# Ledger of designs, part 6: VHH binders against Vitellogenin-6 (vit-6)

Target 1, 176 residues: Vitellogenin-6 (vit-6), of Caenorhabditis elegans (p18948r1340to1515)
Amino acid sequence: ANCVVKSTKINTFDQVAYRNQFTPCYSVLAKDCGSEKSEPRFVVLMKKINEKKEWKNVKVVYGENEIEMYKTEEGLICRVNGEEIEYQPESEIEKKQYNIIWLNKNTLKFDSDDVTVQFDGVNARIHLSALYRNQQCGLCGHYDNEKETEFYDAENQENTIPKFAKSYLYKDSKCN
Short names: E, the ipSAE of ESMFold2; O, the ipSAE of OpenDDE; V2, 0.75 times the mean of E and O plus 0.25 times the DockQ between their complexes.

## First folded at step 1 (VHH)

Design s4d1 (framework vhh_7n9e_1)
Fold by ESMFold2-Fast, scan of step 1:
Structure s4d1 (fold): chain B 176 residues (1-176), chain A 124 residues (1-124)
Amino acid sequence: as target 1 above (176 residues)
Amino acid sequence: DVQLVESGGGLVQAGGSLRLSCAASGFTFSKYAMYWGRQAPGKGREWVSGISWSGGSTAYASSVKGRFTISRDNAKNTLYLQMNNLKPEDTALYYCAARTYYGSGSYRDYFDYWGQGTQVTVSS
């Protein structure tokens, strides 16, 4: 099951489509929300990095590793634990627990057994392992095969999309 | 070993007040969204109220909005429900439930943990 982010449109793991205006603060797209874990196995975050263009920064926290992918005037840039990784044609950076693959000059893929993130600087596609069914939270939905998710209360009243989106916004002093 | 233990129920006259407590143990309480639900005799389960992990967001069923207040104390691993202006139709078994994320959705199949409940009876 895939969550697709195209500019401001999000199509969730449960195939619910809605619009979200990204800000300079990170929003949680997908996260391991497993019940008995003190630390999530993964978190996928996205923020807007250019006021006039739809350029984005995607951050994947996977265990103790932080992978950052973002767009610049020069193209797509990738950082692994703060170290910038240069594009090379048909290159793959393999670590014991994950891979980073340049599909082309303008498209990167983070691949693991838990989560896959494909990103082109503006748009993202996220795939989760079936093991995360009912264990996932974030703007990409619950991954529960139910289209009535956190957008609705028990009385079937829809929660406002802006309020829902704000609940997944990570604020810090830099973006506030 | 995860436990949710409700207390504070009892018999009260219409117009009265009760405060329910839910003591949580065996998990990191401060990382979970918490909920109150109820089940009246011969009826299905009904969601009553929810509170986010930090306490910064709350939600209520229309039937209790303005009368009930949900709150939490993360230092004490305790969830509360302050019930004011109680009505006979509030008579039910009240139970707490825990979820890793905040959302009101369907409560019956998506909660990680459930309590046993505490009985509230409101006489006319």
Scores: ipSAE 0.000, ipTM 0.120, lowest interface PAE 15.9, mean pLDDT 74

Design s4e1 (framework vhh_8fcz_2)
Fold by ESMFold2-Fast, scan of step 1:
Formats: C-alpha cells, sequence, structure tokens
Structure s4e1 (fold): chain B 176 residues (1-176), chain A 122 residues (1-122)
C-alpha cells in the first residue's frame, strides 16, 4: 500500500485524498505506532523549505540512523547521520538494514524491509510492509482503511497541521 | 459471522451515569476501529464516539464531549462507553459497530447488533 504526497495533496495508504499545507516545521507522514513501550522502528518526516516553490526536506529515522533528503537548485542532497552523500550515476548505498538508491540526479529512494520512501524534492511515495497494517500513524493515515481524527481538520481546512503530528515534531527555534 | 452484542442500557435519571458494553466475535477485533452510534426515538442514526484499533486515539461528537468516554480491551474483545452527566437528549438505542474510521461520518457505519436501550427520564 502506498501513500503519495504530490505538492500539498496527500493520498493516504487507505486511498483517502486531502490537502495539507506543509510548513517549515517537520510533520510526521508515517511512523511505527504499534507500541508505546518501545521506540518506533521508523519515522518519516517532511517539511517545506521554499515558500515560492513546493520544495521539501524529507527525514527518515530508521532505527539508530537518520537519513535526510532535500531539494536545492543543483538537485537533491542526501545526508546519512549528518554526512553528505554525493550523487553518482547508478549509485546505490547498501547498509545492513537499508539501501539508498539514486534513481537519477533528482530522485532518491530509501528502501528497507519495513518502509520504502521515494522522493524527488517536491513529491514523495511511501510504501509500508504489511507488518505495519493497523500499526501506522501520521498524515498518511492508519493503513487500515481508517481516517485519523486529527487530519479531518486538515481535510476540511487548508494550512492546518494536525494536533497529533505536533506531538512528534522536532523542536526548532525558528518553527516553534 | 461478525457478531456484536451491546448491553448495559436501562432507565436512569438526568445527571446520572451508565456504562455500556459491546462484546465482539467473528473477526480480528484488534484490527478494526470501533464506534458507538445511537438512534433517538423517531430520528436517524447519530455517531457518538470512536476509538482506534490500538485504543490510543479517541473521538467524540460535540454533544457528548467531556461527558462520555470510550474505552476498549483488545484481550477481552470489548468496547465500553462510560456515560456521565446524562441528559434527556441522550435517550436512544445505542449500537456498537466496527468501522474503517473512528471519526466523524455516522453514515459510514453499519449496525450489526440489536442495540441497548438507554432512557434518561425523571
Amino acid sequence: as target 1 above (176 residues)
Amino acid sequence: QVQLVESGGGLVQPGGSLRLSCAASGFTFSRYAMNWVRQPPGKGLEWVSGISPSGKYTTYADSVEGRFTIIRDNDKKMVYLQMTSLKTEDTAVYYCTRGYSYGWKYSDYDVEGQGTQVTVSS
């Protein structure tokens, strides 16, 4: 099942479409919410980085690893645990738990057994393992043909960040 | 083969409290959102409250928010509706229903059980 973000339009894992105006603060797109007693296995976050264009920054927290992808005038930039990874044609960065694949200069794919994130600097496609059915939360929905109450407000009113997403936002002095 | 059995209704005075129960069988309970809906005399179905599959997220209709609490026990396959500060307007047949949503839109819910009657009267 896929969640697709096209600019401000989000099509959830349950194929519900709505609009969400991204801000300079990270919003949770998808997160392992299966157990509150354990740390989430993954969190996928997105924020807007250019007001005139719908340019985005996507952060994937996967176990102990932090992968950041963001758009610049020169193309996509990728950082793994703070270290910048340069684009190379047909390049693939293989780690024990995940892979990072440059599909081209302007498109990156994060791939794992749990979650896949494809990102072009504006649009994202997220695929979740069936293991996370009924264990996913975030702007991409619950992955069980279920709407989240928090995004009903976002569905009806543009430029709103759902309340539950704020509980998972990284604190930033510029966006608080 | 889905079965939902509501119970706990009765006659209660305004300002009173009552707890409704819903016993579920015939499906994997922990994979579905659960909702309470009600039908007042001579009116259509009205959504009251919803709870996510894990029980982490709950929602309430404006008319009951602050007065009702929805709870679920996945091990026992039960959903409960704790009602306080009951009003005559709460008089209705109450149904529990499984759903694809635990939020607004009562029209998305199918009644499968026989319901439990709640009457709030002096």
Scores: ipSAE 0.000, ipTM 0.106, lowest interface PAE 17.4, mean pLDDT 73

Design s4e2 (framework vhh_8fcz_2)
Fold by ESMFold2-Fast, scan of step 1:
Structure s4e2 (fold): chain B 176 residues (1-176), chain A 123 residues (1-123)
Amino acid sequence: as target 1 above (176 residues)
Amino acid sequence: QVQLVESGGGLVQPGGSLRLSCAASGFTFSKYWMNWVRQPPGKGLEWVSGISSSGRYTTYADSVEGRFTIIRDNDKKMVYLQMTSLKTEDTAVYYCAKTYYDFRSGYYSMDVEGQGTQVTVSS
């Protein structure tokens, strides 16, 4: 199942559509919420990086690796564990647990057995393995085939969409 | 201090029914979703069901949908799991779990805090 972010519109894994205003603070789109005792296997984060344009930064934390993809005037930039990688035709960054693939100079794909993230600098498509059914949380929903669970906040309160979205902000010293 | 006390488990025959109870204290019960989670012998924790703060929304694992019903009573600070048409595969220790916001990870989690209540479905 896919979660699609088109500018400000999110269509969740359970096919519920709503609008979210992204901010300069990371929001959790998708996260491994299946284990209380182990580290999450993945976290997918998104923030807005330009005041007037819907340009985004997407960060994928996958195990001990941090992948950052973001839009510039010159195209997409990718950073892997802090190292900047620019587009090269026919290029792919292969690592032990994942791949990063340029589909073209304006589209990147993070691919693993657990999660796939396709990103064009504004829009994202996230695919999760079926093993994450009932194990996923974030703005992309619970992946539980239940539409009624899509609009509750981080305290699991029944809330409107704006309150729901704010409850999933990634908290750090710059944003809170 | 958050406390969750599960009860109501026991030995039942296949096709039988049980009602599990969870008594909550140490937090504002009416503000949080509550969940039931189980651990079958030799296996990991499996989420079973959840109920919203008001009780208006409920959700269930596919394996129990149509057989189990989650209910809460905010005045009594109780959450219940009504189990019908029990199968041998339902044998597990059952825990209730409060959800919480983990500010370090930036998202929502739940933790098993009590001793649980044993459900054994056996002929």
Scores: ipSAE 0.000, ipTM 0.121, lowest interface PAE 15.9, mean pLDDT 74

Design s4e3 (framework vhh_8fcz_2)
Fold by ESMFold2-Fast, scan of step 1:
Structure s4e3 (fold): chain B 176 residues (1-176), chain A 123 residues (1-123)
Amino acid sequence: as target 1 above (176 residues)
Amino acid sequence: QVQLVESGGGLVQPGGSLRLSCAASGFTFSSYYMNWVRQPPGKGLEWVSGISRSGGYTTYADSVEGRFTIIRDNDKKMVYLQMTSLKTEDTAVYYCTRLKYTWGSDTYSFDIEGQGTQVTVSS
């Protein structure tokens, strides 16, 4: 099942739709929350990068690797561990445990056995392996067929949508 | 076209029991969290109980906790509310409803889609 983010609209893995106002601070869209005693296998983060437009930065942390995808006036940019990778027509940038695929010059896909993220600079589609049912948390919901917990916060408590969204807000020195 | 048809209400004495039924059609029933809400005479809508898509998770308003039980049958597209130890303050029209998010709102809403079923608890 897919989580779809269209501008400010989120349709979760469990087919619940709601709005979230993205800010210059990263929000957790999807995260491996089943690995409590170790580092999460993946974290997918999103922030807004332009006040006048719904342009986004998506960050995928996958093991030791950090992949950033974001929109600029020059087009869609991708960085792997801080180094920019250039668009190549019909190209695939392969690493040992994941792939970066340019579907076209305006659309990127991060592909792995755990999580797939497709991004066009504004909108994102996230797919999780079925192994992450009841193991996923974030704005994309719990991916939970037996317990509807889409609005449980980072402390596993059900909240209103605004409080739920705040619990997944990543705070850093560049967002206020 | 969404239809929700409530039934099973009636007149009962305090301490009595009733079972309400809700028949759903026109949507993928097993994909929705379902709720019971009620409207007492001269008051607004009050949420009573909710049940998850699979029936594995249930919630209740404090006023009915321990007295009411919500159940669903996805094969029959039915939601039930088993009411015990009824009190005069339980008198209301009862509606079943889907949990819905209204675009542009910060909160979930419950749209009344059926006629409701009247429960009267008399002394």
Scores: ipSAE 0.000, ipTM 0.123, lowest interface PAE 17.4, mean pLDDT 72

Design s4f1 (framework vhh_etentamig_d1)
Fold by ESMFold2-Fast, scan of step 1:
Structure s4f1 (fold): chain B 176 residues (1-176), chain A 123 residues (1-123)
Amino acid sequence: as target 1 above (176 residues)
Amino acid sequence: EVQLLESGGGLVQPGGSLRLSCAASGFTFSRYAMSWVRQAPGKGPEWVSGISGSGGYTYYADSVKGRFTISRDNSKNTLYLQMNSLRAEDTAVYYCAKWGRYSSSYYTPFDHRGQGTLVTVSS
């Protein structure tokens, strides 16, 4: 199942659509919220990096690795553990447990056995392994738990953030 | 193997201050968000504070905001919690936790906790 973020609209893993106004503070899109004894395998975070444009920064924390993808005036930038990776046609950064693929000059894909994130600088598509059924939390909903996200439909148009979306917004003095 | 070792707890009077430390090893410390979680006697765990891997973003529970300050030194693989204006209700075992960011909609207990350090606030 896929969670799609298109500008401000989120269509969750449970196929519930609603609007979320991204801010300069990171929001958790998807996270391994497994058993109490399990170590979280991944976290996918997104923030807005320009007040007037819907340009985004996506951060994927996967085990001991941090992958950051964001849009600039020059195009998409990708950093792997702090090191900037330049676009190269047909390039693929192969690591032991994940791959980073340039699908084209404007689209990046993070691919692993647990989670796949496709990002174009504004929009994202997230795919989770079936192992995360009922173990996922974040703005993309609780995979195969439709009841908890049914209240957030596409008709909620006012300048308000749904209650559960606010719970995934990380705030501090730097992003206020 | 991830190892977290807390220190700095002790007995302090109301209104006093303590600084907790957490020494981390077994992972690339600067790449992970870290949290402080506490557990008072007979109660469940309560998330207290969190800090991003870079230290650029900090987060606090309402009960401690304005009194506690979280910080980190990535060159020393050490997490800190400066606790000021301590109250009797701050009495708890304080745990350093990796990856343990609070989610109020879908609570997930924090993974990779240390052994904890006891803080007692009483006269």
Scores: ipSAE 0.000, ipTM 0.135, lowest interface PAE 13.8, mean pLDDT 72

Design s4f2 (framework vhh_etentamig_d1)
Fold by ESMFold2-Fast, scan of step 1:
Structure s4f2 (fold): chain B 176 residues (1-176), chain A 124 residues (1-124)
Amino acid sequence: as target 1 above (176 residues)
Amino acid sequence: EVQLLESGGGLVQPGGSLRLSCAASGFTFSSYWMSWVRQAPGKGPEWVSGISGSGRSTYYADSVKGRFTISRDNSKNTLYLQMNSLRAEDTAVYYCAKGYYDKSGYLYTAFDHRGQGTLVTVSS
């Protein structure tokens, strides 16, 4: 069970496909929305960073760690807790609870027991542990094996696709 | 042009109460999640509470749950934070923010914190 973001097309965990126009504001793709938790275990966010191209920035918040992956003219860049790391062949950055793998110069993989994110600067593939069935929210759907509930917004209300997408978009004066 | 104006802060003794207000303008207030965020001296910003546009959904940081109550009056474009059982650790500048932080307080969003803030000091 994967959620695939290909440019502007999203195919959710429950295999529902739709289009979302990414903006300079972050959108929540996937998040631990388990009932009554103080802190989500993970959050995966995406925003568009180039007006002329579908270049993206993907941010993974995993516990207290922030991993940021984004495209530049020189290629894909990765930051871990604000510190930029350079591509190195066969590099694998292991921390106590996750690892980051350069699959090649153009593709990064964030891997953990909870969530895996593969990103090439434009497209993303997100894999979620089955333990998050019925506990996932965001543009990648609810992961509840019910196609009809994919378009529930942040208040768990069923909406049309455009209204659903806006419920996971954070707008402010800096990103407009 | 989003405008947010906080008020209601002041000096209070431990165990006391304060009610903060935020007057909002420049956007359709009832259509947006609103949050309270605080920043204590020498620390980074901490998300405190969030409320949905309709007011039906509310979320709180663990540090304030059971003591603080967030509410809103959409007819007056005003957000409120009722703070009870105040502790020295609650001393901070409190900001009104458009949008919703994650209830855990570590969702990274591009929030507009253009409120000027209101200082709350809890001391004996």
Scores: ipSAE 0.000, ipTM 0.135, lowest interface PAE 13.5, mean pLDDT 74

Design s5a1 (framework vhh_6fv0_2)
Fold by ESMFold2-Fast, scan of step 1:
Structure s5a1 (fold): chain B 176 residues (1-176), chain A 123 residues (1-123)
Amino acid sequence: as target 1 above (176 residues)
Amino acid sequence: QVQLQESGGGLVQPGGSLRLSCAASGFTFSSYAMYWVRQAPEKGLEWVSTINTGGGSTYYKDSVKGRFTVSRDNAKNTLYLQMNSLKPEDAAQYYCAKRYTIEYSSGKTYDVRGQGTQVTVSS
């Protein structure tokens, strides 16, 4: 199953739809939450980068690699570990354990065995391997086939949607 | 001070039953969803069951559905797991937990405080 973000509307892995107002702080959309002893295999984060437009920055941390995709006036920009990847028609940048694919000038896809992220600068589609069923957390829900647990926050309290969303917001000095 | 203490584990034959208990203190138990998680030798923690704050909604790992029942008594700050029709693959150290606020760099999902209770399924 997929989690779809359309501007501010999120349809979770368990087909629960709700709205989230993205801010200049990163929010966790999806994360490997299966093990306390190991570092997460992946984290997918999103933030808003323009006050009047729903332009986003999506960051995928995959192992020791950081992939950043964001919208500009000139189109979509991709950085891999700080290095900008130029748009090239029909191009695929193959790295160890993952691929970066330009589907067109304004749509980028991060693809791996664990997680796939398709992003157009505003909207995102996230697909997780079935191995992450019951091991996923974030705004995209728990991926456990249970709608009633989708709004439990990181502290596992029953929450209203606004409190749920705040539990997945990373605060730093740049977003306050 | 969050404290969780598990009990009720033991050795059973395949097809046997055990009832696990978790005594909670140091937080408002009735305000938290609670979890049972387990760890088999040389494997990571795996989620087994969730129960909501009021006890009216329960969720289970597919492999234990129909065999395990989670329940809670908020007046006694106690969480339970009734395990029936136990299989060798259920053998593990069992922990009760609430979740941490998840930090990006920490990977922490479950606030496992106790020693757990060992479940062994063998003849």
Scores: ipSAE 0.000, ipTM 0.147, lowest interface PAE 13.5, mean pLDDT 75

Design s5a2 (framework vhh_6fv0_2)
Fold by ESMFold2-Fast, scan of step 1:
Structure s5a2 (fold): chain B 176 residues (1-176), chain A 124 residues (1-124)
Amino acid sequence: as target 1 above (176 residues)
Amino acid sequence: QVQLQESGGGLVQPGGSLRLSCAASGFTFSSYWMYWVRQAPEKGLEWVSTISTGGGSTYYKDSVKGRFTVSRDNAKNTLYLQMNSLKPEDAAQYYCATYKVTRYGSETYTFDYRGQGTQVTVSS
């Protein structure tokens, strides 16, 4: 089951489509919300980085690792725990708990047992393991095959879409 | 350039019925979730109902569940609200709404309104 973000349109894991205006603040697209662990296993975040274009930055927090992908005029930049990973044609970078795969200069894939994120600098496709059915929260919905429950906010309360979207927005002094 | 025009309001007695319509233009109506919101005199805007892009998912304020039904006709770019068993507390200006695409970096979304909405009065 895939959540697809095309520019401002989000098609959730349960195939509900709606629009979200991305901002310079990170929004949570997908997150491990059912974990009994002190920290979520994964968090996938997205923000807008260019006023005139729908260029995005995607951040994947996976365990203790932070993977950041963002668009530039030269293609995608990938950082792993703050260190830039150089593009190599259709290369795969294996780590102990995940893989980073360059499909081309403008398309990158983060792959793990829990979550897969494919990103082209503007659009993203997110796939979750079936273990995360009813364990997922964020703009990609609740992954429960119930379309009417897609708009629960960060406190697990059903809300209208503007309040729902705002509940998943990370705010700091540098964005809003 | 989102434009929304409401109609169908009026004066009814308690227990009466009205059907509101909203004509939409300036955007791809079939791609947007749509909302009914209302505002009573000297009160804030209150959400009433939500309908998904295809009409398959509908949501209602608890106080109107079982009495109101939202629907849409994407071929006609029109949103509807069927209101049955109207109560004095339902008296308000009713607006149809969708998300306003405004400034990059906006902290909040605002609903788009066109014209004055449609007035619903419940009294006898």
Scores: ipSAE 0.000, ipTM 0.128, lowest interface PAE 15.8, mean pLDDT 73

Design s5b1 (framework vhh_8k46_1; at its last look DockQ between E and O 0.04; V2 from the best seeds 0.00; counts 0 for: pae E 10.3 > 2, placed apart)
Fold by OpenDDE, look of step 2:
Structure s5b1 (fold): chain B 176 residues (1-176), chain A 124 residues (1-124)
Amino acid sequence: as target 1 above (176 residues)
Amino acid sequence: AVQLQASGGGFVQPGGSLRLSCAASGRTFSSYAMGWFRQAPGKEREFVSAISWSGGSTYYADSVKGRFTISRDNSKNTVYLQMNSLRAEDTATYYCAAKTYRYGSLTESAYDYWGQGTQVTVSS
């Protein structure tokens, strides 16, 4: 299933459309929420970095790896574990558990067995395997094939969209 | 993997009551949302009730609202379905199911583990 972020519009894995105002703090788009006793296999985060242009930063945490993609005036930048990967036309960089693909100068694709993230600095497409059905949480929804309960929390409480969105803000030392 | 064992089914007259129990194996029972489904002969399996991991929230099919009550005891790794005011149309094989995510669901496919069915027959 695919979750699509177009500017401020999100289409969830369950094909529910709604708007989210991204902030300078990361929001969880998609996360492996299948087990609370272990670290998630993946987390996809997104934050706003330029309000006027709707530029965004996407961070993918995949195991012990951190892949960061963000828009600049010079183009899309990709960092893997803090190291910048230079643009190479139509290149695919193979890593041990994932690939990074430059589709073009302004579009990157993170590809793994679990999650795929395509990002152009403003828009993102997240693809999850069926393995994560009913194990997903984040702004992309629960991926449980139920549209009516898309904004429900883990206690089956109905939430407003703002409350739903707020619940997936990532809190860290920079964003409290 | 979680193994589920349902019990408590039987024969009852209309207006009667039954209490189903479902015991789960393992140490992570509190991590699962639990559900009850039922299937009558010649019909599709349908959602009956679900309960969140903590028991803080419950969900019911419209057909059983006000009559059925789902509950759980995490210390006993057990989910219950109290069925009151039973009707002939409640006759079915009832299945207990576990969802790995804490959030409940009405969709059968959301549940990853299923127990053996227990027969409930409501008849005069």
Scores: ipSAE 0.014, ipTM 0.283, lowest interface PAE 8.3, mean pLDDT 89
Fold by ESMFold2-Fast, scan of step 1:
Structure s5b1 (fold): chain B 176 residues (1-176), chain A 124 residues (1-124)
Amino acid sequence: as target 1 above (176 residues)
Amino acid sequence: AVQLQASGGGFVQPGGSLRLSCAASGRTFSSYAMGWFRQAPGKEREFVSAISWSGGSTYYADSVKGRFTISRDNSKNTVYLQMNSLRAEDTATYYCAAKTYRYGSLTESAYDYWGQGTQVTVSS
């Protein structure tokens, strides 16, 4: 199942569409919420980095690894654990647990057994393993094959769309 | 795993104010939802307030609504409970608790990690 973010429109894993205004604070798109006593296996976050354009920064936390993808005038920049890599035609970074692939100068793909994120600087497509059915939370919805529970917030309370979206906003003093 | 350290308790007269702090350390990535619980002498531990791991949603027990405010600073991994208009009934040991996002209850059983507690006494 795929969650698609087109600028401000989100189509969730259960095919429910709504709009979300991204801010300079990270919002959680998708997260491993099935682990009761352990850290999440992955977290996918997105924030807006340009006021006039819908340019985004996407961060993928995967185990001990942090991958950032963000838009510039020249194209996408990728950072892996703080180390910047620049666009190279047909380039790929291969790690034991995941791969990072430049599909072209304006499109990056993070690929793992758990989650795949394709990002063009504005739009994202997120694919989750079927193992995360009923274990996913975030702006991409619950992934339970039922739209009735799509807008349950971070405390598993059913909410309006604005309150649901706000519950996944990562507020701190640096971005407000 | 996360370690929690609660502080800010003390002795205060009815109508007074206190601010409790809960500092989280360890592998948190600000991914934990946080809650405050309290236990008065001879009573069971009860829910007071909770804040989502993003800080976007807050929840309060009916007994404290309008008097207590929960907040967090994710850059510092710290949760605060501002307690105003304190009453003798608020006398308790206050515990901060953390959970990964868990479908279900805001009750005590939903929380995996607990701080040591900080005593609040409201008395003339």
Scores: ipSAE 0.012, ipTM 0.363, lowest interface PAE 9.0, mean pLDDT 79
Fold by ESMFold2, look of step 2:
Structure s5b1 (fold): chain B 176 residues (1-176), chain A 124 residues (1-124)
Amino acid sequence: as target 1 above (176 residues)
Amino acid sequence: AVQLQASGGGFVQPGGSLRLSCAASGRTFSSYAMGWFRQAPGKEREFVSAISWSGGSTYYADSVKGRFTISRDNSKNTVYLQMNSLRAEDTATYYCAAKTYRYGSLTESAYDYWGQGTQVTVSS
């Protein structure tokens, strides 16, 4: 199943569309929420680069790895654990648990057995393995084929869309 | 597992303020919903406030709404409780606690990891 994230609109894994505004603070798009006692396998985050542009920064935390993808005036940048990955046509960076693929100079793909994130600097498409049915949370919904519960917040409480979206705002020292 | 250390308690007059901190160990701190509970002498431990693992949602007991503010800084592995307009009935040992996302419940039984606590005393 796919979640499509545009600047002002999100189409969730359960085919629910709603309006959302990103800020320079990260929001959680998708996260492994399946086990009380284990660390999540992945977290996918998105923010605006700044208040004035619709360019985004996407961060994928996958196991012990941190992948950042973002657009600049000079083009689309990818960093893996802080190290920049150069664009090359038909190139692929293979790691033990994931691959990073330049689909073209304007589109990157993070690919793993659990989650795939395609990103062009503005919009993202997130694909989850069917193994995460009923085990996913975030702005992309719950992947449970239930539209009535799509906006249950991070504490699994039913909420309005604004409060649901606020519950997935990622708080850190830069954003409180 | 995560280990929690609460601090920031002390003595304060009614109407005063204190800020409690709960420092956590480990990189997985951002995976936990966090809560504050308190226990006055001779009473059962009660819910005070909670915050989602991302920090986007906050919850408060009716007795503290409008006076207490919970927040978190995931880059510093720390949760805060800003306590304003303190009253004598706020006197208690304050505990921070953590759970994974899975529960909608805010009861103490839903929390798996507990700090030692920090004393708050509000007295003239």
Scores: ipSAE 0.006, ipTM 0.332, lowest interface PAE 10.3, mean pLDDT 79
ESMFold2 (binder alone), look of step 2: mean pLDDT 80; pTM 0.813

